# Ledger of designs, part 37: VH-VL binders against PH domain leucine-rich repeat-containing protein phosphatase 2 (PHLPP2)

Target 1, 249 residues: PH domain leucine-rich repeat-containing protein phosphatase 2 (PHLPP2), of Homo sapiens (Human) (q6zvd8r785to1033)
Amino acid sequence: SHGLAEMAGQRNKLCVSALAMDSFAEGVGAVYGMFDGDRNEELPRLLQCTMADVLLEEVQQSTNDTVFMANTFLVSHRKLGMAGQKLGSSALLCYIRPDTADPASSFSLTVANVGTCQAVLCRGGKPVPLSKVFSLEQDPEEAQRVKDQKAIITEDNKVNGVTCCTRMLGCTYLYPWILPKPHISSTPLTIQDELLILGNKALWEHLSYTEAVNAVRHVQDPLAAAKKLCTLAQSYGCQDNVGAMVVYL
Key: E = the ipSAE of ESMFold2; O = the ipSAE of OpenDDE; V2 = 0.75 times the mean of E and O plus 0.25 times the DockQ between their complexes.

## First folded at step 24 (VH-VL; framework fv_adalimumab_6cr1)

Design q05 (from k02 with light chain N31S; at its last read DockQ between E and O 0.90; V2 from the best seeds 0.89)
Fold by ESMFold2, look of step 24:
Structure q05 (fold): chain C 249 residues (1-249), chain A 120 residues (1-120), chain B 107 residues (1-107)
Amino acid sequence: as target 1 above (249 residues)
Amino acid sequence: EVQLVESGGGLVQPGRSLRLSCAASGFTFSSYAMHWVRQAPGKGLEWVSVISDNSGHIYYADSVEGRFTISRDNAKNSLYLQMNSLRAEDTAVYYCARDRLEWSYYFDYWGQGTLVTVSS
Amino acid sequence: DIQMTQSPSSLSASVGDRVTITCRASRDINSYLAWYQQKPGKAPKLLIYYASTLQSGVPSRFSGSGSGTDFTLTISSLQPEDVATYYCQQYDSYPYTFGQGTKVEIK
């Protein structure tokens, strides 16, 4: 089961969207995703509507989680077409499936992301980050790559004044400063794995990984847990769109 | 059977131009991004340029930007590279290559290449 | 730019030997690595993509492993037709770069 909370904060648009399918591919696996368009609502909703169908097709072409997750992102990037020329979105996708390659585990979890949405696994009460933050502030190697490619880093810490992200789906007019290649991480799930938290940039700017895990670890209702994360971020001063998803494992 | 056949290479003087062609067969050419990759004699491989399936995304390596133009004609299953203002460092075998999936940038099929020599 | 460093630069081995070629990236490239075989006078041919996935039609004696920065191409039993130069390529981040090559010869 899962719970999702998305709050506009002080903005007049909600530019965060989420995808949740507890039963995916004829009930074999589960898919969870979060998309953040920053100032645009169009791309997150397009990805919300289409990315699961892309994953369904790619899973049929390969049994390697890295291959079909990477291809899902690249196909989705291409399918954005004209809408993805000037607009971009952070994208985070989590896929859970039965793991026949590891008899000590019932399921595997594969996480793929571009941008600044993050997935954090609660394993034995401890946070385990499973995504890479593709931002100028948090990824010095990506920031250096963008500078070496002669992008302007504006005063507000954005690539050519447009985005803090170094990787996104869309924004193809900013290639090669902004790349669509996701970071992919995979782990077998065991009984120690209690829950998974997905959150956008705004959530993680205001909550540490440990704080987020502790806040929701013993909350019975996953919707209440997701709402608690968002209200905590708001109480700490978040005025931006904030989204959180809590998945019980 | 996927097949890519390059042509148009030869000996040219610096500052001159040359146009390379690549004829594609055995696959739906219009569904694939296509690349040029070059290899100087006795040296390694260097990516040159990409064109997407509908020509909506075109990009060049810094070493050739402003001098080379990639294009395609999907009705003729053909890829082209117009090379202007040639320099000695452009001497290489030029391969056309098929991107496995647009934006992936690894190449599942290559042509046999055409030699371009720029000297004197 | 991500530098791709192959080791060794060349090797000689007998038919039937196990051959191992390594490729090291100057930073984490996840699993975005391909291996190519180039025989003398011929175009490169894709062997392995996503570090470990075998391209269709490639003999099963070829395998790839690794993630992050350290990658390995293995030929489990070297055959005469495997005489070639082998290149790795990263496609994680622009500019997309190749290793300098490893030449494999028969003793």
Scores: ipSAE 0.834, ipTM 0.913, lowest interface PAE 1.1, mean pLDDT 91
Fold by OpenDDE, fold request of step 26:
Order: sequence, then structure tokens, then C-alpha cells
Structure q05 (fold): chain C 249 residues (1-249), chain A 120 residues (1-120), chain B 107 residues (1-107)
Amino acid sequence: as target 1 above (249 residues)
Amino acid sequence: EVQLVESGGGLVQPGRSLRLSCAASGFTFSSYAMHWVRQAPGKGLEWVSVISDNSGHIYYADSVEGRFTISRDNAKNSLYLQMNSLRAEDTAVYYCARDRLEWSYYFDYWGQGTLVTVSS
Amino acid sequence: DIQMTQSPSSLSASVGDRVTITCRASRDINSYLAWYQQKPGKAPKLLIYYASTLQSGVPSRFSGSGSGTDFTLTISSLQPEDVATYYCQQYDSYPYTFGQGTKVEIK
């Protein structure tokens, strides 16, 4: 089960969207996602509607978690480019599927992301980050990468004045500075795993992983949990679009 | 069976031009991004250029930017590399390679290569 | 640029031996690593992609492992036909660099 909350804050538009399918790939798995277009509302909505279908196709072509997840992002990126999409979006996908390889776990979680959306697993009451933040501010290594490739970094810390992210879906014209290749991590799920939190940039800028886990681990309703996270972020001064999804495991 | 066959290599003087071709067969050529990768004699591999299936995405290594032009003819299942202003350091076996998936930049099939020698 | 460093540069082993080649990236490249086999005078052949996925048609004696910065190609039982130079390649980000190669010979 899952709960989703999205709040526009002081903005007049919602540029965050989410994907939640408790039943996926003939009912044997689940997929959850979050997309953040920063100031554009079009691309996140598009990804919300299309990315699960791409994932389904890739899952049918490969049994390897890293392969089908990576390909999902690349295919999505390609499709955006073919469509002439000049906008970019952060993208996070969490795929839960049966894991027959590990007798100790019945399911496996694969997480992939570009941009600034993040997933955090609550394991034994402690947060386990599963994502990498691809921004100039949060990743000095990526910042150096784009600088080495002679990117123009504007005063507001944007690549060519377009985005603070170094990896996104879309903005294909900003190759090779902006790349579609996600950070991918996989972990067997155990009895110690309680819940999974998906959040956008705004959420994690205002809540620590520990605070987020502590806030929701005893909440019975996942929707209430998601709302609580967003409300908490707002109470700390979040004025931007904030999105949170809580998946009970 | 996937096949890639390069041609057009040879001996040329510095400053001259050469055009390489790659003939593809055994797969739907128009559905794949294609690359050129080169290997200097006794040396390692160096990525050179990429062209997407519909030629919408083209990019070059810094070492060849402004001198080389990648192109393709999907109707002829052919990939090309126009090399201008050749330099001694361009001496290499040039391989055409198929990208497994556009934007991935790893190569699941390679041609046998064609040797380009630039010497005075 | 990401530097890919292979070890060793060359090795000689007997038929049936377990052979291990390592590749180190100068920074974290997650699992965006491929291994190629190149026999003398021949085209490179893809062996492994995404660090550990075996390319179709490649013998099962080949395997890849690793993530982040350290990667390994293993030949569980070296065969005479495995004499070649092996290259790792990162495809995390441009420029897409290769290791310097590891020459594998039979004693």
C-alpha cells in the first residue's frame, strides 16, 4: 500500500508528479515513481503517463535489474528528444519484484534516479538512502565533470542557464553536460524493511532522512504519512512544490 | 548475423581528406545509433563519433571536432566518416560499432576495421 | 576525464586456470562498465555490459563483477581461444574512455 501527497506551496502550478502502481508486470511487482520538472508542469506529467509503459517493455526484454532500469531511462530520454522536448525533469523509479535468488528475501527493490528526487528505505527504524542527487550544489564530482567539459555555469549555478541538475530526462540538446544515465541501486527486501519514502528536492531540502523516517514509521495510514511529511516540510519553511510518497512494505 | 564492414582506409598525406564507409547487414540498421571508434597501432581504443538512428543526435570527440563529419544513409544501410585535415595522430584502425541502445555508448557489435595511415 | 586503469597489463596462465583482470575507474561510475575481447587483427567483441551482464553468445566461463570504482573480469577456466587483449570501458559520461588493455597469453 502507498500514500501520496503533493502540495504546490506558494506556487500557482504543480510541477511534481508521481507514479504508483501496486500491481505491475502481471501483478508480480510494484512500481513507484516521482518526477520533478522544477518550473515546468508538462514533462513530469508526461513521464507520469509514459515511463511505466517503457519499464514494462524493458522488463520483458531483460531479467537483469540494472539493465532494464537503465534502459528505461535511456529509452524515455530518447523519446523525449525525438519529440523535440527541450525541457528536463528529475525522475525517480522504484521497482519491487519477486526475488527468487535470495532465500532470505521474497522481494527485491531496484531504485534508479536522475536529478534531485530521492528514495529512502526505512530498515530497522533507520534511513537507508538509495538515490544519488545529481546537482551542481550537491555533487562536486558532477560539477567538476561538467566544468571539465567546458560547460557554462551561470551565476545562479545553472548549466548553460538551464538547470542545476547534471543528469535529467530531457534537455537532450545539452549533451554531454546533461546525461540521462541514472544512479541505480538494488537491495533485497527483508523483514527489517518497514517502508519506502519517495520525495522531491523540496522535501529533502527541509527534512533529514532520519527526521522523515521518524515522522512516519508509526503512522498507520500511508496517505496520512505522506501528508505529514509535506506538512512538516512546509512548517520548516518550504514554499516550493513538495511531494512525498510513502510505501508500506 | 550482424555484420559491419568498413572500407575506404589507406595511406594519405597530412592535410588530405579521406572518406570511410561502413556497410551494415543482418539487422535493422535504421533503428540503431552508430559509432566510430579508432585504435592507433599498438594502442588502446578511442571513441570518435556517434550518429543516432535518424541523425538527430550527432557528437564528436574533441580530437576530431571540426575536421570529421559522421553521416549515414539508412536506405543503403551505410555509415560514413568524412575525415578532413588529417593529421599523423589520426593514424589508426577505424571501427564502426553499433550502439546497443541510443545514449548508452557501449557497443555490442564491431566491424573488422579499416586502416588509415597519415604520413608525409 | 575518467581514467580507466587495468591490472595487470599482461598475464600468462595455463589452460584451465582461473584468470582475473581488474579495472579501476578514477571516480564512481556505478555499473556503467563494459568488457571487450580483442584477438590479434580482429574486431573487439563485447563480453560483459553493466559490469556483470553476460553478452549473448559469450561462454559462461566469463563473468564480471564490481560497482563504483573497482571492477573485475573473471575467466573461470582459461581456454586456448581466450588468448586476446581485454579492455574495460566506462560509459558513465563523456568522454567514454577505455582501459589500456590486458594481454592474456597461455603458458
Scores: ipSAE 0.956, ipTM 0.971, lowest interface PAE 0.4, mean pLDDT 96
ESMFold2 (binder alone), look of step 24: mean pLDDT 92; pTM 0.916
OpenDDE, look of step 24: ipSAE 0.928; ipTM 0.959
ESMFold2, look of step 25: ipSAE 0.802; ipTM 0.897
ESMFold2 (binder alone), look of step 25: mean pLDDT 91; pTM 0.901
OpenDDE, look of step 25: ipSAE 0.936; ipTM 0.962
ESMFold2, fold request of step 26: ipSAE 0.798, 0.788, 0.800; ipTM 0.898, 0.893, 0.899
ESMFold2 (binder alone), fold request of step 26: mean pLDDT 92, 92, 92; pTM 0.923, 0.916, 0.921
OpenDDE, fold request of step 26: ipSAE 0.954, 0.949; ipTM 0.971, 0.969
ESMFold2, last read: ipSAE 0.771, 0.813, 0.814; ipTM 0.883, 0.903, 0.899
ESMFold2 (binder alone), last read: mean pLDDT 92, 92, 91; pTM 0.915, 0.921, 0.891
OpenDDE, last read: ipSAE 0.949, 0.951, 0.952; ipTM 0.969, 0.968, 0.970

## First folded at step 25 (VH-VL; framework fv_adalimumab_6cr1)

Design u01 (from q05 with heavy chain L101M; at its last fold request DockQ between E and O 0.86; V2 from the best seeds 0.86)
Fold by OpenDDE, fold request of step 26:
Structure u01 (fold): chain C 249 residues (1-249), chain A 120 residues (1-120), chain B 107 residues (1-107)
Amino acid sequence: as target 1 above (249 residues)
Amino acid sequence: EVQLVESGGGLVQPGRSLRLSCAASGFTFSSYAMHWVRQAPGKGLEWVSVISDNSGHIYYADSVEGRFTISRDNAKNSLYLQMNSLRAEDTAVYYCARDRMEWSYYFDYWGQGTLVTVSS
Amino acid sequence: DIQMTQSPSSLSASVGDRVTITCRASRDINSYLAWYQQKPGKAPKLLIYYASTLQSGVPSRFSGSGSGTDFTLTISSLQPEDVATYYCQQYDSYPYTFGQGTKVEIK
C-alpha cells in the first residue's frame, strides 16, 4: 500500500508528479515513481503517463535489474528528444519484484534516479538512502565533470542557464553536460524493511532522512504519512512544490 | 548475423581528406545509433563519433571536432566518416560499432576495421 | 576525464587456470562498465556490460563483477581461444574512456 501527497506551496502550478502502481508486470511487482520538472509542469506529467509503460517493455526484454532500469531511462530520454522536448525533469523509479535468488528475501527493490528526487528505505527504524542527487550544488564530482567539459555555469549555478541538475530526462540538446544515465541501486527486501519514502528536492531540502523516517514509521495510514511529511516540510519554511510518497512494505 | 564492414582506409599525407564507409547487414540499421571508434597501432581504443538512428543526435570527440563529419544513409544501410585535415595522430584502425541502445555508448557489435595511415 | 586503469597489463596462465583482470575508475561510475575481448587483428567483441551482465553468445566461463570504482573480469577456466587483449570501458559520461588493455597469454 502507498500514500501520496503533493502540495504546490506558494506556487500557482504543480510541477511534481508521481507514479504508483501496486500491481505491475502481471501483478508480480510494484512500481513507484516521482518526477520533478522544477518550473515545468508538462514533462513530469508526461513521464507519469509514459515511463511505466517503457519499464514494462524493458522488463520483458531483460531479467537484469540494472539493465532494464537503465534502459528505461535511456529510452524515455530518447523519446523526449525525438519529440523535440527541450525541457528536463528529475525522475525517480522504484521497482519491487519477486526475488527468487535470495532465500532470505521474497522481494527485491531496484531504485534508479536522475536529478534531485530521492528514495529512502526505512530498515530497522533507520534511513537507508538509495538515490544519488545529481546537482551542481550537491555533487562536487558532477560539478567538476561538467566544468571539465567546458560547460557554462551561470551565476545562479545553472548549466548553460538551464538547469542545476547534471543528469535529467530531457534537455537532450545539453549533451554531454546533461546525461540521462541514472544512479541505480538494488537491495533485497527483508523483514527489517518497514517502508519506502519517495520525495522531491523540496522535501529533502527541509527534512533529514532520519526526521522523515521518524515522522512516519508509526503512522498507520500511508496517505496520512505522506501528508505529514509535506506538512512538516512546509512548517520548516518550504514554499516550493513538495511531494512525498510513502510505501508500506 | 550482424555484420559491419568498414572500407575506405589507406595511406594519405597530412592535410588530405579521406572518406570511410561502413556497410551494415543482419539487423535493422535504421533503428540503431552508430559509432566510430579508432585504435592507433599498438595502442588502446578511442571513441570518435556517434550518430543516432535518425541523425538527430551527432557528437564528436574533441580530438576530431571540426575536422570529421559523421553521416549515414539508412536506405543503403551505410555509415560514413568524412575525415578532413588529417593529422599523423589520426593514424589508426577505424571501427564502426553499433550502440546497443541510443545514449548508452557501449557497443555490442564491431566491424573488422579499416586502417588509415597519415604520413608524409 | 575518467581514467580507467587495468591490472595487470599482461599475464600468462595455464589452460584451466582461473584468471582475474581488474579495472579501476578514477571516480564512481556506478555499473556503467563494459568488457571487450580483442584477438590479434580482429574486431573487439563485447563480453560484459553493466559490469556483470554476460553478452549473449559469450561462454559462461566469463563473468564480471564490481560497482563504483573497482571492477573485475574473471575467466573461471582459461581456454586457448581466450588468448587476447581485454579492455574495460566506462560509459558513465563523456569522454567514454577505455582501459589500456590486459594481454592474456597461455603458458
Scores: ipSAE 0.955, ipTM 0.970, lowest interface PAE 0.4, mean pLDDT 96
Fold by ESMFold2, look of step 25:
Structure u01 (fold): chain C 249 residues (1-249), chain A 120 residues (1-120), chain B 107 residues (1-107)
Amino acid sequence: as target 1 above (249 residues)
Amino acid sequence: EVQLVESGGGLVQPGRSLRLSCAASGFTFSSYAMHWVRQAPGKGLEWVSVISDNSGHIYYADSVEGRFTISRDNAKNSLYLQMNSLRAEDTAVYYCARDRMEWSYYFDYWGQGTLVTVSS
Amino acid sequence: DIQMTQSPSSLSASVGDRVTITCRASRDINSYLAWYQQKPGKAPKLLIYYASTLQSGVPSRFSGSGSGTDFTLTISSLQPEDVATYYCQQYDSYPYTFGQGTKVEIK
């Protein structure tokens, strides 16, 4: 089961969207995603509506999690077409399926992301980050790559004044400064794995991984857990769109 | 099965132009992004340029940008590279290569290559 | 730019030997690594993609492993037709770069 909370904060638009399918691909797997368009609502909505179908197609073409997750992002990027020329979105996708080594008794989790949405696994009560933050401030190697390719980094720390992200789906006019290649990680799930938290940039700017896990670890209702994360971020001063999803494993 | 055949290489003086062609067969050419990759004699491989399946994404290595133009004709299953203002360092075997998945930038099929020699 | 460093630069081995070639990236490239085989006078041929996935039609004696910065191509039992130069390539971030090559010869 899952719970999702998305709050506009002090903004008049909600540019964060989410995807949740507790029963996916003939009912044996699950898909969870979060998308953040920063100032645009179009691309997150488009990805929310299409990315699960792309994943369904790609899992039919390969059994390798890295292959089908990477291809899902690249196909989704291509399918944005003109809508993705000037607009971009952070994208985070989590896929849970039967483990390849012992599908009868265990599941695996594969996480792929571009941008600044993050997934954090609660394993034995401790946070395990499963995503990479593709931003100028949090990834100095990506920041150096962007500078070496002579992007303009404005005073507000954005690539050509557009985004703090170094990777996104869309924004193809900013290639090669902004890349669509996701970070992908995979882990077998065990009894120690209690829950998974998905959150956008605004959530993680206000909550540490440890604080987020501790806040929701013993909350029985996943919707209440997700709302708690968003209200905590707001109580710490978040004025931006904030989204959180809590998935119980 | 998949075949890529380059042509148009030869000897040319610096500052002049040359046009390479790549004829594709054995697959749906219009569904794939295509690349040029080159290899100087006795040296390693260097990516040159990409064109997406519908020509909506075109990009060049910094070493050739402004001088080379990639294009394709999907009706003729053909990829092209127009090379202007050629320099001695452009001397290489030029391969056309198929991108396995658009935006992936790894190449599952390559042509046999065509040699371009730029010298006085 | 991401530097791709292969080791060794060349090697000589007997038919049937296990051969190991390494490739090190100057930064984390996740699993975005391909291996190519290039026989003398021929075009490169894709062997491995996403670090460990075997391309269709490639003999099972070839395998790839690694993630992050350190990667390995293994030929479990070297055959005469495996004489070639082997290249790794990262495709995580622009500019996309190749290793300098490892020349494999038969003793």
Scores: ipSAE 0.814, ipTM 0.902, lowest interface PAE 1.2, mean pLDDT 91
ESMFold2 (binder alone), look of step 25: mean pLDDT 92; pTM 0.917
OpenDDE, look of step 25: ipSAE 0.934; ipTM 0.961
ESMFold2, fold request of step 26: ipSAE 0.710, 0.769, 0.758; ipTM 0.868, 0.889, 0.879
ESMFold2 (binder alone), fold request of step 26: mean pLDDT 92, 92, 92; pTM 0.916, 0.921, 0.921
OpenDDE, fold request of step 26: ipSAE 0.949, 0.952; ipTM 0.966, 0.969

Design u02 (from q05 with heavy chain H57Y; at its last look DockQ between E and O 0.92; V2 from the best seeds 0.86)
Fold by OpenDDE, look of step 25:
Structure u02 (fold): chain C 249 residues (1-249), chain A 120 residues (1-120), chain B 107 residues (1-107)
Amino acid sequence: as target 1 above (249 residues)
Amino acid sequence: EVQLVESGGGLVQPGRSLRLSCAASGFTFSSYAMHWVRQAPGKGLEWVSVISDNSGYIYYADSVEGRFTISRDNAKNSLYLQMNSLRAEDTAVYYCARDRLEWSYYFDYWGQGTLVTVSS
Amino acid sequence: DIQMTQSPSSLSASVGDRVTITCRASRDINSYLAWYQQKPGKAPKLLIYYASTLQSGVPSRFSGSGSGTDFTLTISSLQPEDVATYYCQQYDSYPYTFGQGTKVEIK
């Protein structure tokens, strides 16, 4: 089960979209996703409508979690077409499926992300981050990469004054500084795994992983949990679009 | 069966030009990004250039930027590399390679290559 | 640029031996790594992609492992037809660079 909350904050439009399918790939798995276009609402919506279908096709072609997830992002990137030339979006996908590789594990979780959306697993009451944020501010290696490639970095740490993220879907006009290649991680799910939190940039700018987990760990309703996270972020001064999804495992 | 066949290599003097061709068969050429990769004699592999399926994006290695031009003719299932202002360091076997998936940049099929020798 | 460092540069082993080639990336490249085989006078051939996925048609004696910065290509039982130079390649980020190669010979 899952709960989703999205709040526009002080903005008049919502640039965050989400994907939630408790039953996926003929009922043998589940897929959850979050997309954040920051100031554009077009790409998040497109990705919301596209990525699950692409994932479904890719998982049918490969049983390797890295392969089908990586391909999902690249194919989705391509499918953005002209819309993705100047616009970009963060993208986070979480795919839960039966674990065929480890007989001792019932399910496996694969997480892939570009941009600033992140997933956090609550394992034994502790947060386990499953995402990586590729940005000039948070990743010195990425900063160096784009510098080596002679990118123009503005004073506010943005590539060509557009984005601080160096991995995104879209923004093809900023290639090769902006890449569509996600960070991919996979972990077997255990009995200690309680829930999964998906959040956008605004959420994680205001809540620590620990605080987020503690806030929702004892909430019985995942929707209430998601709302609580957003409300909490707002209480801490979040004025941007904030999105949270809580998946009970 | 996927096949890539390079041609156009030869001996040229520095400063001269040469045009390489790659003939593709056995797959839908227009659906794949194509690359040139070169290998100097007795050396490793160096990525040279890429062109997307519909020529929407093109990129070059810094070492060849401004001198080489990649192009394709999807109707002829052909990839090209126009090499101008050739230098001794451009001496290499030039391979055309198929990108497995656009934006991936690993290569699932390679041609046998064509040798370009730049020497005075 | 990401530097890919292979080790060893060359090795000689007997038929049936387990052979291991390593590739180290100068930074974390997740699983964006491919292995190629190049026989003398021939074109490179894709063996493994995404660090551990075997390309179709490649013998099962080949395997790849690793993530992040350290990667390994393993030939479980070296065969005469495996004499070649092997290259790793990262495709995490532009420019997409190759290792210097490992020459594998049979004693």
Scores: ipSAE 0.930, ipTM 0.960, lowest interface PAE 0.5, mean pLDDT 95
Fold by ESMFold2, look of step 25:
Structure u02 (fold): chain C 249 residues (1-249), chain A 120 residues (1-120), chain B 107 residues (1-107)
Amino acid sequence: as target 1 above (249 residues)
Amino acid sequence: EVQLVESGGGLVQPGRSLRLSCAASGFTFSSYAMHWVRQAPGKGLEWVSVISDNSGYIYYADSVEGRFTISRDNAKNSLYLQMNSLRAEDTAVYYCARDRLEWSYYFDYWGQGTLVTVSS
Amino acid sequence: DIQMTQSPSSLSASVGDRVTITCRASRDINSYLAWYQQKPGKAPKLLIYYASTLQSGVPSRFSGSGSGTDFTLTISSLQPEDVATYYCQQYDSYPYTFGQGTKVEIK
């Protein structure tokens, strides 16, 4: 089961959207996603409406998690078309399926992302980050790449004054500074794996991984857990759009 | 069967121009991003340029930016490379290559290549 | 730019030998690595993509492994038709670069 909370904060638009299918691919797997357009609601909504269908097609073409997750992001990037020329979105997808490659577990989790939405797994009560933060300040290798390509980095530490992200879906006019290639990681799931937290940039700017896990670990209702994460971020001063999803494994 | 056939190579003097063509068949050309990749004689591979399926996204290697122009005609299943201000270091076999999936930048089919020699 | 360093530059082996070629990236490229075979006088041919996935029609004696920065192409039993130069290529981030190649010859 899952719970989702999305709060606009002090903003007049909600530019965070989420995708949740507890039963996916003929009822065998599950998919969860989070998308953050920063100041645009259009791209997160498009991705919310389309990425699960793209993933469904790609898993039928390959059994390799890296292949079908990478292709899902690249196909989704292309499908944004003109809407993705000057607008961009962070994207995070989590896919849970039966694990045929590791007989020591019954399920595997594959996480893919561009941008700054993050997935954190609670394993034995401890946080395990499963995504990469593609930002100028948190990824020195990506920051160096962008600088080597002579990008304009404004005073507020943004590529062309647009985004702190070095990878996202859309923003094709900033290619090759902003890339659509996701980070992908896979892990087998065991009984030690209690829950999965998805959150946008605003959530993780206000909560540590440990704090987020501890806040929700013993909450029975996943919707209440997701709301608790968002209200906690707001109590720490978050005024931006904040989103959280809690998935019980 | 996927086929890519390059043409238009030859001997040309430095500072002159040359236009390469690539004829595609055996697949839906308009659904794929296309690339040029070159190989100097006896040397390794160097990516040159890409054009998206609808020509909406075009990019060049730094070594050729401003001198080369990639284009395509989807009605004729053809890819082109206009090469201006040629230099000796542009001497290479030029390959037309199909992007397996737009934005992926790995190439599942290659043409046999056309040799461009820039020499006085 | 991500530098792709192949080792060795060349090798000679007997038919039936196990051959390994390594490729090191100057930074983490996850699994965005392809291997190409180029036989003398021919165009390159895709062998492996996403580090370990065989392209259709490629013999099962070829395999790829690795992630992050260190990658290996293995030919489990070298055949005469495998005489070629082998290139790795990263496609994680722009500019998308190739290794310098490894020539494989038969003794």
Scores: ipSAE 0.762, ipTM 0.882, lowest interface PAE 1.4, mean pLDDT 91
ESMFold2 (binder alone), look of step 25: mean pLDDT 92; pTM 0.906

